# VHH binders against TATA-binding protein-associated factor 172 (BTAF1): the designs that were tried, part 19

Target 1, 176 residues: TATA-binding protein-associated factor 172 (BTAF1), of Homo sapiens (Human) (o14981r1278to1453)
Amino acid sequence: AFLNKYKLHGILCDDMGLGKTLQSICILAGDHCHRAQEYARSKLAECMPLPSLVVCPPTLTGHWVDEVGKFCSREYLNPLHYTGPPTERIRLQHQVKRHNLIVASYDVVRNDIDFFRNIKFNYCILDEGHVIKNGKTKLSKAVKQLTANYRIILSGTPIQNNVLELWSLFDFLMPG
Key: E = the ipSAE of ESMFold2; O = the ipSAE of OpenDDE; V2 = 0.75 times the mean of E and O plus 0.25 times the DockQ between their complexes.

## First folded at step 12 (VHH; framework vhh_gefurulimab)

Design D4 (at its last look DockQ between E and O 0.03; V2 from the best seeds 0.00; counts 0 for: pae E 14.2 > 2, placed apart)
Fold by ESMFold2, look of step 12:
Structure D4 (fold): chain B 176 residues (1-176), chain A 123 residues (1-123)
Amino acid sequence: as target 1 above (176 residues)
Amino acid sequence: EVQLVESGGGLVKPGGSLRLSCAASGFTFSSYSAAWFRQAPGKEREFVSAIWSGGSTTYADSVKGRFTISRDNAKNSLYLQMNSLRAEDTAVYYCATGDILYPYSDLGAFDIWGQGTLVTVSS
């Protein structure tokens, strides 16, 4: 709630009993609903609806889509499961404007970064975000090209005491 | 054939009322979000009201309290009751649907549109 109101970035670390996925879904649904209502009323450009992006390990993309569907109706959060071979992903690219949430794996975002870099996101959430701890990988460099109003890293594991890992995470949270 | 057809527009004096109708055909209307947009001469098309697939509604501030959106899924129809009409409500009104939520919506996010019905509010 705090990070949203002041356009702050952050790392959400909790133990397994707090439900990082559910907390993130609540943040996304609340903000997207509010922005849509403000845009309908005002037509102000800064309130214009923007999609959000969840980037997670490939084994978790289905889980994210399922959890969103379980806890939110489509009118509040309408996810696009961005997955499959390249020909299917090209087809999904034409569907993006029909959705306010894109769920994709890290590998897929890296491979399709030219597509993702052209979208202004409201939230960009990295689930298990420690995967960008090595800032020199193609994956880390691709993820840092994403444009978003808010950037959040979800991690169930403590950040290790390596200054290069901290710098890579910081660089994502505050690009440039 | 997938279609939306608006009706009910016309000339009305300020303070009057009109009821717009939008008939849907060729698809399962009940599974879609539906909305009204309007475009005044020389202006961009603007949002008026929506009813989401879950049944909740949203209104532009300029029409809130005066306009009421409703739908009848058995008749595949969307309605806009417009009361206390003002000169600034003069526009072509469009019905639109899509399998989408308004948080991601711009005009391109609705993929089925009607041809529009003209509403003129003048003394």
Scores: ipSAE 0.000, ipTM 0.187, lowest interface PAE 14.2, mean pLDDT 74
Fold by OpenDDE, look of step 12:
Structure D4 (fold): chain B 176 residues (1-176), chain A 123 residues (1-123)
Amino acid sequence: as target 1 above (176 residues)
Amino acid sequence: EVQLVESGGGLVKPGGSLRLSCAASGFTFSSYSAAWFRQAPGKEREFVSAIWSGGSTTYADSVKGRFTISRDNAKNSLYLQMNSLRAEDTAVYYCATGDILYPYSDLGAFDIWGQGTLVTVSS
């Protein structure tokens, strides 16, 4: 199947800050571009574009959106900053179809998991993904309900030595 | 070529059951949201049920508890199990899909449609 042709799963544990963000943006943009080209060529429904999701700390959501806008044209990535109070988020839910990238905080995704879990994503990127190392938390359980073709965890911290914590991360990357 | 083909319609008595099928070609249902709509004579086409790309389901109030939507990935098919059928369920039932997200259930959200299958509930 087309959706499985370029599977990319993994944990990126490099320098903190702009490096990981930029790398992720490049991955997202590249894949969305590829999908768009395939869809344009084949006109097959299975090649239709799917949105991607970036989940990150609340302090970084704006940064992600800004960086995407800085390094990528809207033709490739059109991010939606999914933030604000519940009433605002309801409004944003109706705009999701107009975007191919959603950026939201962990707490927001957790709170609106009923919405997010019903979307098939192309990429799901967890920035500072070590926050789900404890698989028993409500947050970890919520994030693991997300459905995506490709899953990536970004972390500035080394891979945890705790087997359970490591398992929790892999459980997200390779569900089932 | 992308195509949806419905089947399973027919005549049934009130209280009876039918199972509708929708076979997809040219794409995979498992990757996208899919829905059933119906159109009764002289009425507008209305939403019946959807199975979203994430796997959750939605039902119109009028069919909730009686109808069940499901997918078979191996057969690349969509189904609608209809139980406890009523006269008001009489309609042409349509399978639909598209690049849609939860919870949109409006007609305009779907761009791929089948030809429909007639369900008649009559004593």
Scores: ipSAE 0.020, ipTM 0.364, lowest interface PAE 6.0, mean pLDDT 86
ESMFold2 (binder alone), look of step 12: mean pLDDT 79; pTM 0.805

Design D5 (at its last look DockQ between E and O 0.01; V2 from the best seeds 0.00; counts 0 for: pae E 14.3 > 2, placed apart)
Fold by OpenDDE, look of step 12:
Structure D5 (fold): chain B 176 residues (1-176), chain A 123 residues (1-123)
Amino acid sequence: as target 1 above (176 residues)
Amino acid sequence: EVQLVESGGGLVKPGGSLRLSCAASGFTFSSYSAAWFRQAPGKEREFVSAIWSGGDTTYADSVKGRFTISRDNAKNSLYLQMNSLRAEDTAVYYCATGDILWPYEDLSEYDVWGQGTLVTVSS
């Protein structure tokens, strides 16, 4: 994929559907495998395997997990469906170290931001990421606290030529 | 316009049952967590039950085993089945939703509220 090849942050605005999801899965799986091999060889801290995060609407979290399972062996990607009530999520937090991909909804990430903000992610993918176009919302502020080597926004909605909205998205992609 | 419209309240005897409904318009309920609250006269509004985006449910201790929250996606509606009603269940019941539902007892986490429906449990 283009973004992976050039190690760039970016926005994928292709049509909604399986295409963007599959591309993302391939990027995640490929990079994880590459990092693992490189780390095994070099033992450099910069190559240390890190988990990735997919943030999406709540109706799509299960879809992401299913698609990952369908197209990728657990050897490459082992997704954690981070969902459910607070009590369940506490249990899931203890399981995060056993996974290299976390799938969670926007509201869950916002609610548990104190947990997520303390994890260094390899990739952070925002599916339907246009939801953070308003930088003043609690959600946008929370998501921007996430730490990742690479950040990707997936959206099927064309980005309007609004400077403030664009700035909010780029602020996520290139913080600081 | 986003709104919630509640119905189903009324007078019922102790031990009786009621089913409350909350119809959503202007948005899709299935995409959001939702909750029921209630407010008795002279008391603060209190949490009753919630259904999370994933479908899991939570109940206040005072209603566990008696109340059931559910959602009908086709009707874009939220429901509260109330069984074994008690006098202390008398209150105006409110449906609420928002992008964020934590802590779920915090009223400020809810952006949209219904007008409320009165439930009176009396012999």
Scores: ipSAE 0.016, ipTM 0.340, lowest interface PAE 6.9, mean pLDDT 87
Fold by ESMFold2, look of step 12:
Structure D5 (fold): chain B 176 residues (1-176), chain A 123 residues (1-123)
Amino acid sequence: as target 1 above (176 residues)
Amino acid sequence: EVQLVESGGGLVKPGGSLRLSCAASGFTFSSYSAAWFRQAPGKEREFVSAIWSGGDTTYADSVKGRFTISRDNAKNSLYLQMNSLRAEDTAVYYCATGDILWPYEDLSEYDVWGQGTLVTVSS
């Protein structure tokens, strides 16, 4: 169905208490909508459309794509399920510009870091982000190469603890 | 007219410093990402450094720790501070702009190029 972007934006914000995945979808859709509106009005570089990235366990990539489809129409968030063997992923790399959200697993981001580090993201969301607690792992070193305006880490702990952990980790992930 | 004009090149002794400037005109510089490339005689242009419209930066391994890219959107200008210069840094340096810069080392990702400024580091 046809939806007004402003009306959909308000509905997503009111559903922020439905869990971390939905809260993240609301943040992504709301900010992408606001940036698109501001860019159309102002033509400012800081509002230029940029994709976002969700990094999650491989068993959850499909869930993220499905949840985005359930709660957002394609005009607000158009996810790319970045998965499969290397030959499939090379094909998907050619499709990236047609999407404003990329959903990939941690191992895929690590393996394809040369591709991902060259993209400027709006949001980079790490679902189950405790996997990068050890900053010396190859995975943690790869994730630190990602370029994003905003970085969010989601964890399975309660929301009040998750917020404090996210702030601490967010501060750590912004080295300067 | 849409253009980029580099300046600040010249002859520098090894170990010295030089600051390159690139003045953008005829377009909104802040809307674009920008990069420096260089080309030694007989070689292809190679990536030096990039700065995205949001301010993030990256560097070729050969210049990390010695070169610093920066931009001043109010002055529509891009800069490259070059320290600890070595003979292998001798080249014509070009500034360039583009949208997403993917891959950022690929020359085809850049829509507007300057004419270049020569940097010579004499041994």
Scores: ipSAE 0.000, ipTM 0.130, lowest interface PAE 14.3, mean pLDDT 75
ESMFold2 (binder alone), look of step 12: mean pLDDT 86; pTM 0.879

Design D6 (at its last look DockQ between E and O 0.52; V2 from the best seeds 0.00; counts 0 for: pae E 14.3 > 2)
Fold by ESMFold2, look of step 12:
Formats: structure tokens, sequence, C-alpha cells
Structure D6 (fold): chain B 176 residues (1-176), chain A 124 residues (1-124)
């Protein structure tokens, strides 16, 4: 019997290039399904449905939405493609509750951090997470304001630089 | 199990004041948006006020300037200070919570958990 108590964090690195997105989709779909079933059976508040967030480079947001649709039917994962100019993003903010997954780019999350920090996510996935290696940038500081039960960094690029890059990644994974 | 228990309702004269309380248990109250709704006999449940986890508040036009919502996360409590009460404020008042609600969400379908309600009667 699963007790929804512990928060799990990690870095997924896959040099094969094709498995990280699929592995992440499997984790998201399985956890959302399990949480929904446990809430229906137990009525525990910690099992209440929560959305998840994928943050990725702007060129990959469409790919993430397409991969979720290809791999999962919308009854299991229903992604919101959070993109476009500020006026369109304000319209999308009104639609958030219709979805259990939000897909957005790093710059969009930084620009709209006041919106995103008001949401508690189940999973927060950073695709190509090396972009927060420098913990002093506005981007890194904005991304670290996100709140989630579980935080995952996906990277196909080896982290080879100095301790400061490693510290910035771990600071995101373990906020506290 | 999520539980919300309202209190503080009663009979009050027009122009009077009343303070409603909602005690929350079985969940981490500080993570949730919280709201008050009301339902008069024979009418649909209507939005009164909400306060989000970040502290932003919203109010229905009919109560702006008269009602004040607040929360105390340390006590897991939601409050509604109701001043200048009118006969049309007579209703059962419900406490509600939701996880991903934002300042612009005002429909009752946006909230997931509800209390049993407390009756407020404004009558001469």
Amino acid sequence: as target 1 above (176 residues)
Amino acid sequence: EVQLVESGGGLVKPGGSLRLSCAASGFTFSDYAAAWFRQAPGKEREFVSAIWSGGDTTYADSVKGRFTISRDNAKNSLYLQMNSLRAEDTAVYYCATGQILYPWEEGYEAFDSWGQGTLVTVSS
C-alpha cells in the first residue's frame, strides 16, 4: 500500500537520446492515475489531483505536447501548451484547471513567474535543465520559486563544469 | 479526509455585522485557495469571495466594500467579516477550497471541497 508521504527528486540523464521524454511521460501518467484512484478510494487530502509542469526550451514545447498526445490519451494526461505573446498567455491562464499538465518554456516561466508560483505542482520537470547551472541568473532564481512535490531534471548533456553548476542544480532539486 | 466546518451564522438586523469562521482539517490549508459561497432558498449557489494561497483576494460586486475575507494559516481557518448586511445577504454560507484556483476563478465548479454551511438571516 502506497502512502503518499515522501517527496522524490532526481536527475535523469540519458545519452541514448530518445528515452527521457518517454520515461517522464510514463512517470507522469502512472502517478496521475495512481493519485486519482487513491483519492477516489481514500478521500485523503494529500492524494488530491495536482497538475504537473514541464519546463523546456521554447523549440521543444510543441514536441512535448505532441509526444504526450501520441503516447497517452487525453483522459490520462491532458496537456496545456502554455505559449504565445503575453495577451494569449493571460487567456491560457483561465484554462489551466481544464488540464493536468502544463508545458511551457523557460523564458515564459520566468516572465510569468507570478502566475506559476501560485500553483503547487505534483511534478516539475526541467528538460535540458543545464540552463539553470548558473544559480545567480534571473532565469535560475525564477525557476527555483516553483513549488512541487517532485522535481526532476532531464539532461542529455554531461555536467562537466565546476562545483557552482552542480550546486545550482542541487539547489533546485532540494529547496531548503 | 478533508473537512470544512463553518460557524458564526445567525440572525441579524439590516445594517448589522457578522463574522463567519471556517475551520479546516485533514489537509495542508496553506496550499489551497479558499472561498466563501452562498445560496439563498430557491437560487443557485453564488460566489462571495476568495483568497488564494499567495494572499490575493477577490470579491463579488454585490459585496465589495462590505465584506472582507481573510485567512490564518497557522490556525487552518478562513474568515468572512460581513458588514452593512442587507436582506439580500440572507443565505446559507459555504466555505470551499481548491488546489489550482487563481484570482479570476469565481464559479462554484472550480472548488473541490465544501463545508456543510452556516445560515445567515438578515431580517427586521
Scores: ipSAE 0.000, ipTM 0.172, lowest interface PAE 14.3, mean pLDDT 74
Fold by OpenDDE, look of step 12:
Structure D6 (fold): chain B 176 residues (1-176), chain A 124 residues (1-124)
Amino acid sequence: as target 1 above (176 residues)
Amino acid sequence: EVQLVESGGGLVKPGGSLRLSCAASGFTFSDYAAAWFRQAPGKEREFVSAIWSGGDTTYADSVKGRFTISRDNAKNSLYLQMNSLRAEDTAVYYCATGQILYPWEEGYEAFDSWGQGTLVTVSS
């Protein structure tokens, strides 16, 4: 993928939700395969397999998991639907190592940020990422604690020309 | 190629202190979680401590309050400060890193890169 090849972070805007999801899935699957092959060959740390994270509205977590299943075999992407009450999520945390993609809602990520912030992700995708446009919210602050090689914001709405909101988004994309 | 090289092991008296180092090449500790394990004679390798990608630390109950894990990004090194050493701390200590690591994973299977180890002997 273009973003991976050039190690870029970016915002993907598309009016078609399915297009964004599919594109993201392709990026994730392709990169995972590439990394796995390179790691097998070279054992370079930069190629070590890392999980990816998709953060999205709660209504879309199941959709993401389903779409991944439709377009990718478990060999390429094995998504973990990280959802449910806290007790369930604790159980799921122990399963994370068996998956290369975690799908979770914004609220869940916020609530379990102590867990997520200690995982190095390959990709961190924020679906409907405009929700972090306000950098002062607990959610925005939590999401910005995530660590990833690549960060992508997906949004079906045009980015507003508000400097503060734009800055918040870029702060996520390019932390520090 | 990922390479980990431990150092700092040696003989120390009970109650003494020792600082282990792990020099990494082929990767940066700041990008990944790193951990110390140890294996005593006749025992299974056991988790000692980890520093996760987010900077949090985890310790085995047996070493809590006595050992401190840290890393120096500039030197690409991992450290284990061991204080108040006990005879039961005698073991070969290994530095490790892994693919998918998080604070709740202490099993060695979570780690796929290991050093050769450094021997720590605590004896009067």
Scores: ipSAE 0.020, ipTM 0.476, lowest interface PAE 4.5, mean pLDDT 85
ESMFold2 (binder alone), look of step 12: mean pLDDT 80; pTM 0.813

## First folded at step 13 (VHH; framework vhh_gefurulimab)

Design G1 (at its last look DockQ between E and O 0.75; V2 from the best seeds 0.00; counts 0 for: pae E 6.4 > 2)
Fold by ESMFold2, look of step 13:
Structure G1 (fold): chain B 176 residues (1-176), chain A 124 residues (1-124)
Amino acid sequence: as target 1 above (176 residues)
Amino acid sequence: EVQLVESGGGLVKPGGSLRLSCAASGFTFSDYAAAWFRQAPGKEREFVSAIWSGGDTTYADSVKGRFTISRDNAKNSLYLQMNSLRAEDTAVYYCATGSILYPWQEGVEAFDYWGQGTLVTVSS
């Protein structure tokens, strides 16, 4: 809540893994609802509808979609499960405007980065975000091309004290 | 409220050049796709060029190599440099932008906000 009010970025850590997904869903749904209400009243560009993106390991994309469906009506948060072979993903690209949340795996985002880097997101959430600790990998470089109003890293794993790993995480949180 | 104001149109001889500008207010072009369309008398509005939030550009085949789209973030402005103008380039030129779209959507339906247009006439 605090990060949203001040338009800040952050890392959300929960060493037990309890509730991070639900907290993230509440943040996404709450901000989307508020932005939609403000846009309807004011027509301000800062409140214009923008999709959000969740990037997670491939085994978790279905879980994210299921969790959103449990806690939100599609009017509030309408997820697109961006998955499948390249031909299916091209079909899904034509549908993204009908959704306000995209859920995709890290490898899919890397493979389709030219598509994703050309969308301005409201939130970009990296689940299990320790995967970008090495800033030199192609995956880390691809993920850092994403643009968003708010950037959040979720991790259930303790972050080790390593200057290069810390720098890579901060580099994502504060794009240059 | 999002507002788009075009300028820079006018009468120019074939082979000449013009630079169109579109000033945006209530909206930051660099965050979204922005495009130029044109409409000749009695014709449908047609795509000319777009620049996407990642910086990629697209052009209609009829203008490739002659027109250049660009943005200036500091001035919140979209530009179209039109060189080697031909009589068939005569049209009202519109700038447009969208709040929700994915890359390479070049139809009029992909853009929610439009300027009033600026007339370009290419004539001897």
Scores: ipSAE 0.073, ipTM 0.513, lowest interface PAE 6.4, mean pLDDT 77
Fold by OpenDDE, look of step 13:
Structure G1 (fold): chain B 176 residues (1-176), chain A 124 residues (1-124)
Amino acid sequence: as target 1 above (176 residues)
Amino acid sequence: EVQLVESGGGLVKPGGSLRLSCAASGFTFSDYAAAWFRQAPGKEREFVSAIWSGGDTTYADSVKGRFTISRDNAKNSLYLQMNSLRAEDTAVYYCATGSILYPWQEGVEAFDYWGQGTLVTVSS
């Protein structure tokens, strides 16, 4: 809510994994609902519904989807678990319009960056986002091609005092 | 209010070229996907081309290699360069944008805002 209100991007560093996830889910659900309501009333472009993206380690994609389902009705958040082999992902690409949240792993996003980079997201959340600290990797470059109104990095790992690593993270948060 | 205004339509001979423009107000094209559609007399409105938020472009098979979609962020305008025009290209051309636009979504239903259209007639 704070980030949305002030159009800020941020890094959430909390040792409590569940806390970060739940907080993120609340932000996503609240904003999607708000945008939907405002758009319904005003039809203003700035209120246009946009999907959100959660990028996380592959071991956490299912967890995100489950947690969303646990805390939010599909009316507010309808996550798509974007996973599987390429053939399956192609199928899922045709279903993405029916969802307002996509959950995918870093590797999957990297591999399908041509698809993801052409979606305007409301939120782009990088869970364990410290993985993009090296700006020279294919992964970092792919993730930085994502477009979103709001960008959030979730990490339980302290950010090291490395200028290049810090810059890579900020480059994602504030592209340009 | 979102407004799209097409221009540039007219009469052109087969093999000729034409450049359509779509001026947008009330929103910024660079933030969203935009597309061109066309509707010939007695036919359904059909997808022509789209430029997605990331800048990638897609084209209907019928216009691929002949048409080029582009946008000017400074002018908040969408363009369709049409080369090697054919009689079957005759139609009212519409620019469109939408609220929930995903790559490779080419259906009319994906778009919420439409211009009034501009007529392109290809005839000898």
Scores: ipSAE 0.150, ipTM 0.595, lowest interface PAE 3.0, mean pLDDT 87
ESMFold2 (binder alone), look of step 13: mean pLDDT 80; pTM 0.822

Design G2 (from G1 with A33N; at its last look DockQ between E and O 0.83; V2 from the best seeds 0.00; counts 0 for: pae E 9.4 > 2)
Fold by OpenDDE, look of step 13:
Structure G2 (fold): chain B 176 residues (1-176), chain A 124 residues (1-124)
Amino acid sequence: as target 1 above (176 residues)
Amino acid sequence: EVQLVESGGGLVKPGGSLRLSCAASGFTFSDYNAAWFRQAPGKEREFVSAIWSGGDTTYADSVKGRFTISRDNAKNSLYLQMNSLRAEDTAVYYCATGSILYPWQEGVEAFDYWGQGTLVTVSS
């Protein structure tokens, strides 16, 4: 809510767990609902519906989807678990338009960056986002190609005071 | 208010070239997917080309290699360079952008905002 209101991007470095996930889900659900209502009323471009993206370790993709289902009805958040082999993901790409939240792993996003980079997202959340601290990796370069109104990094790992690593993270948060 | 205004249409001979423009207002074009559609007399509106938010482009098979879609962020405009025009390219060309545009979705239903169109006539 705070980040949205002030058009800010940020890094959340508190203890990871259900709290961070739930907070993120609430932000996503609230904003999607608000945008939908505003767009329905005004048809203004700035309010047009946009999906959000959660990028996380592969072990957490199912968790995100499950948590969303627990706390939000599909009316507000309808997550797509974007996972599986390439053939399956191609099928899922055709279903993306029916969802307002995509949950995918870092590797999957990297592999399918040509698809993801051409979606305008409302939120892009990087869970365990410290993984992109190395700006030279294919992963970090791929993630930085994502387009979103709001960018959030979630990480429970303290960020080292390395200028290059910090720059990589900020480059994602504030591209260009 | 969102507005799309096409221009550049006209009469051209087969083999000729034409450049269409679409001026956008009320939103930043470069932030969203944009596309050109066309509708020939008696036919349904069909996808011609799209430039996605990430900068990638897609073309209908019928225009691939002949048409080029581009955008100018500074002018908030979309363009369609049409080369080697054919009689079958005759149509009203529409500029479009959408609120629910996902990459590689070429259906008209994916687009929310449309211009009034500009007529392109290819005839000897």
Scores: ipSAE 0.156, ipTM 0.583, lowest interface PAE 2.8, mean pLDDT 87
Fold by ESMFold2, look of step 13:
Structure G2 (fold): chain B 176 residues (1-176), chain A 124 residues (1-124)
Amino acid sequence: as target 1 above (176 residues)
Amino acid sequence: EVQLVESGGGLVKPGGSLRLSCAASGFTFSDYNAAWFRQAPGKEREFVSAIWSGGDTTYADSVKGRFTISRDNAKNSLYLQMNSLRAEDTAVYYCATGSILYPWQEGVEAFDYWGQGTLVTVSS
């Protein structure tokens, strides 16, 4: 809640058995609801509807979609499972306007970065964000092109390795 | 409130050039997709060009190589430089932007805010 209010970015570690996925879903649903209410009341441009993005390993995309469905009704978060071969993904691109959350794997985001970099997201969440520890990879460079109001990295492991590993993660959190 | 005000339309001879401007208030163009559309008499409004929130540009096939879209963050303005104008370019030109930030979607439904339009007439 604090990070949202001041438009801050952060890393959420859950070494102590707390539910980081559920915490993230609560943040997404709460802010999307708040923005929708403020936009209906005020029509301020800064409150206009924006989708959010979850980027995770490919084995977890289905889990994220399932968890959102378990904890939120569709009117609060309506996820798009952005997956499949390139032709299927092109069809999904035409559907994104009907959803307020996109769930995609890291490799898919990298391969389709020209599509994703031109969307302004409300939240961009990197689940298992240690995959961008090496800032020189094509994956890390692609992910850093994403534009979002808020950026969150989720990790189940403490991020304490060398300074270059930490810098790559923080470079994503604080672009520019 | 969000306001879009077009200017720069007028009468020009075939082969000539014209530069359209769209001044925005109540939001920032660089944060959102912005586009030019046009509507000839008796025709549907058609896509001309867009600059997407990430900076990429697209053009309708009919104007590619002749028109250039740009924006000026200091003036919060969108521009369309139109060169080598043809009679077929005669239309009311509209600037547009919106709360739906989806690249490659060039339909009118992708844009929520529209200007009143500026008339461009290409005639001898």
Scores: ipSAE 0.006, ipTM 0.345, lowest interface PAE 9.4, mean pLDDT 76
ESMFold2 (binder alone), look of step 13: mean pLDDT 82; pTM 0.839

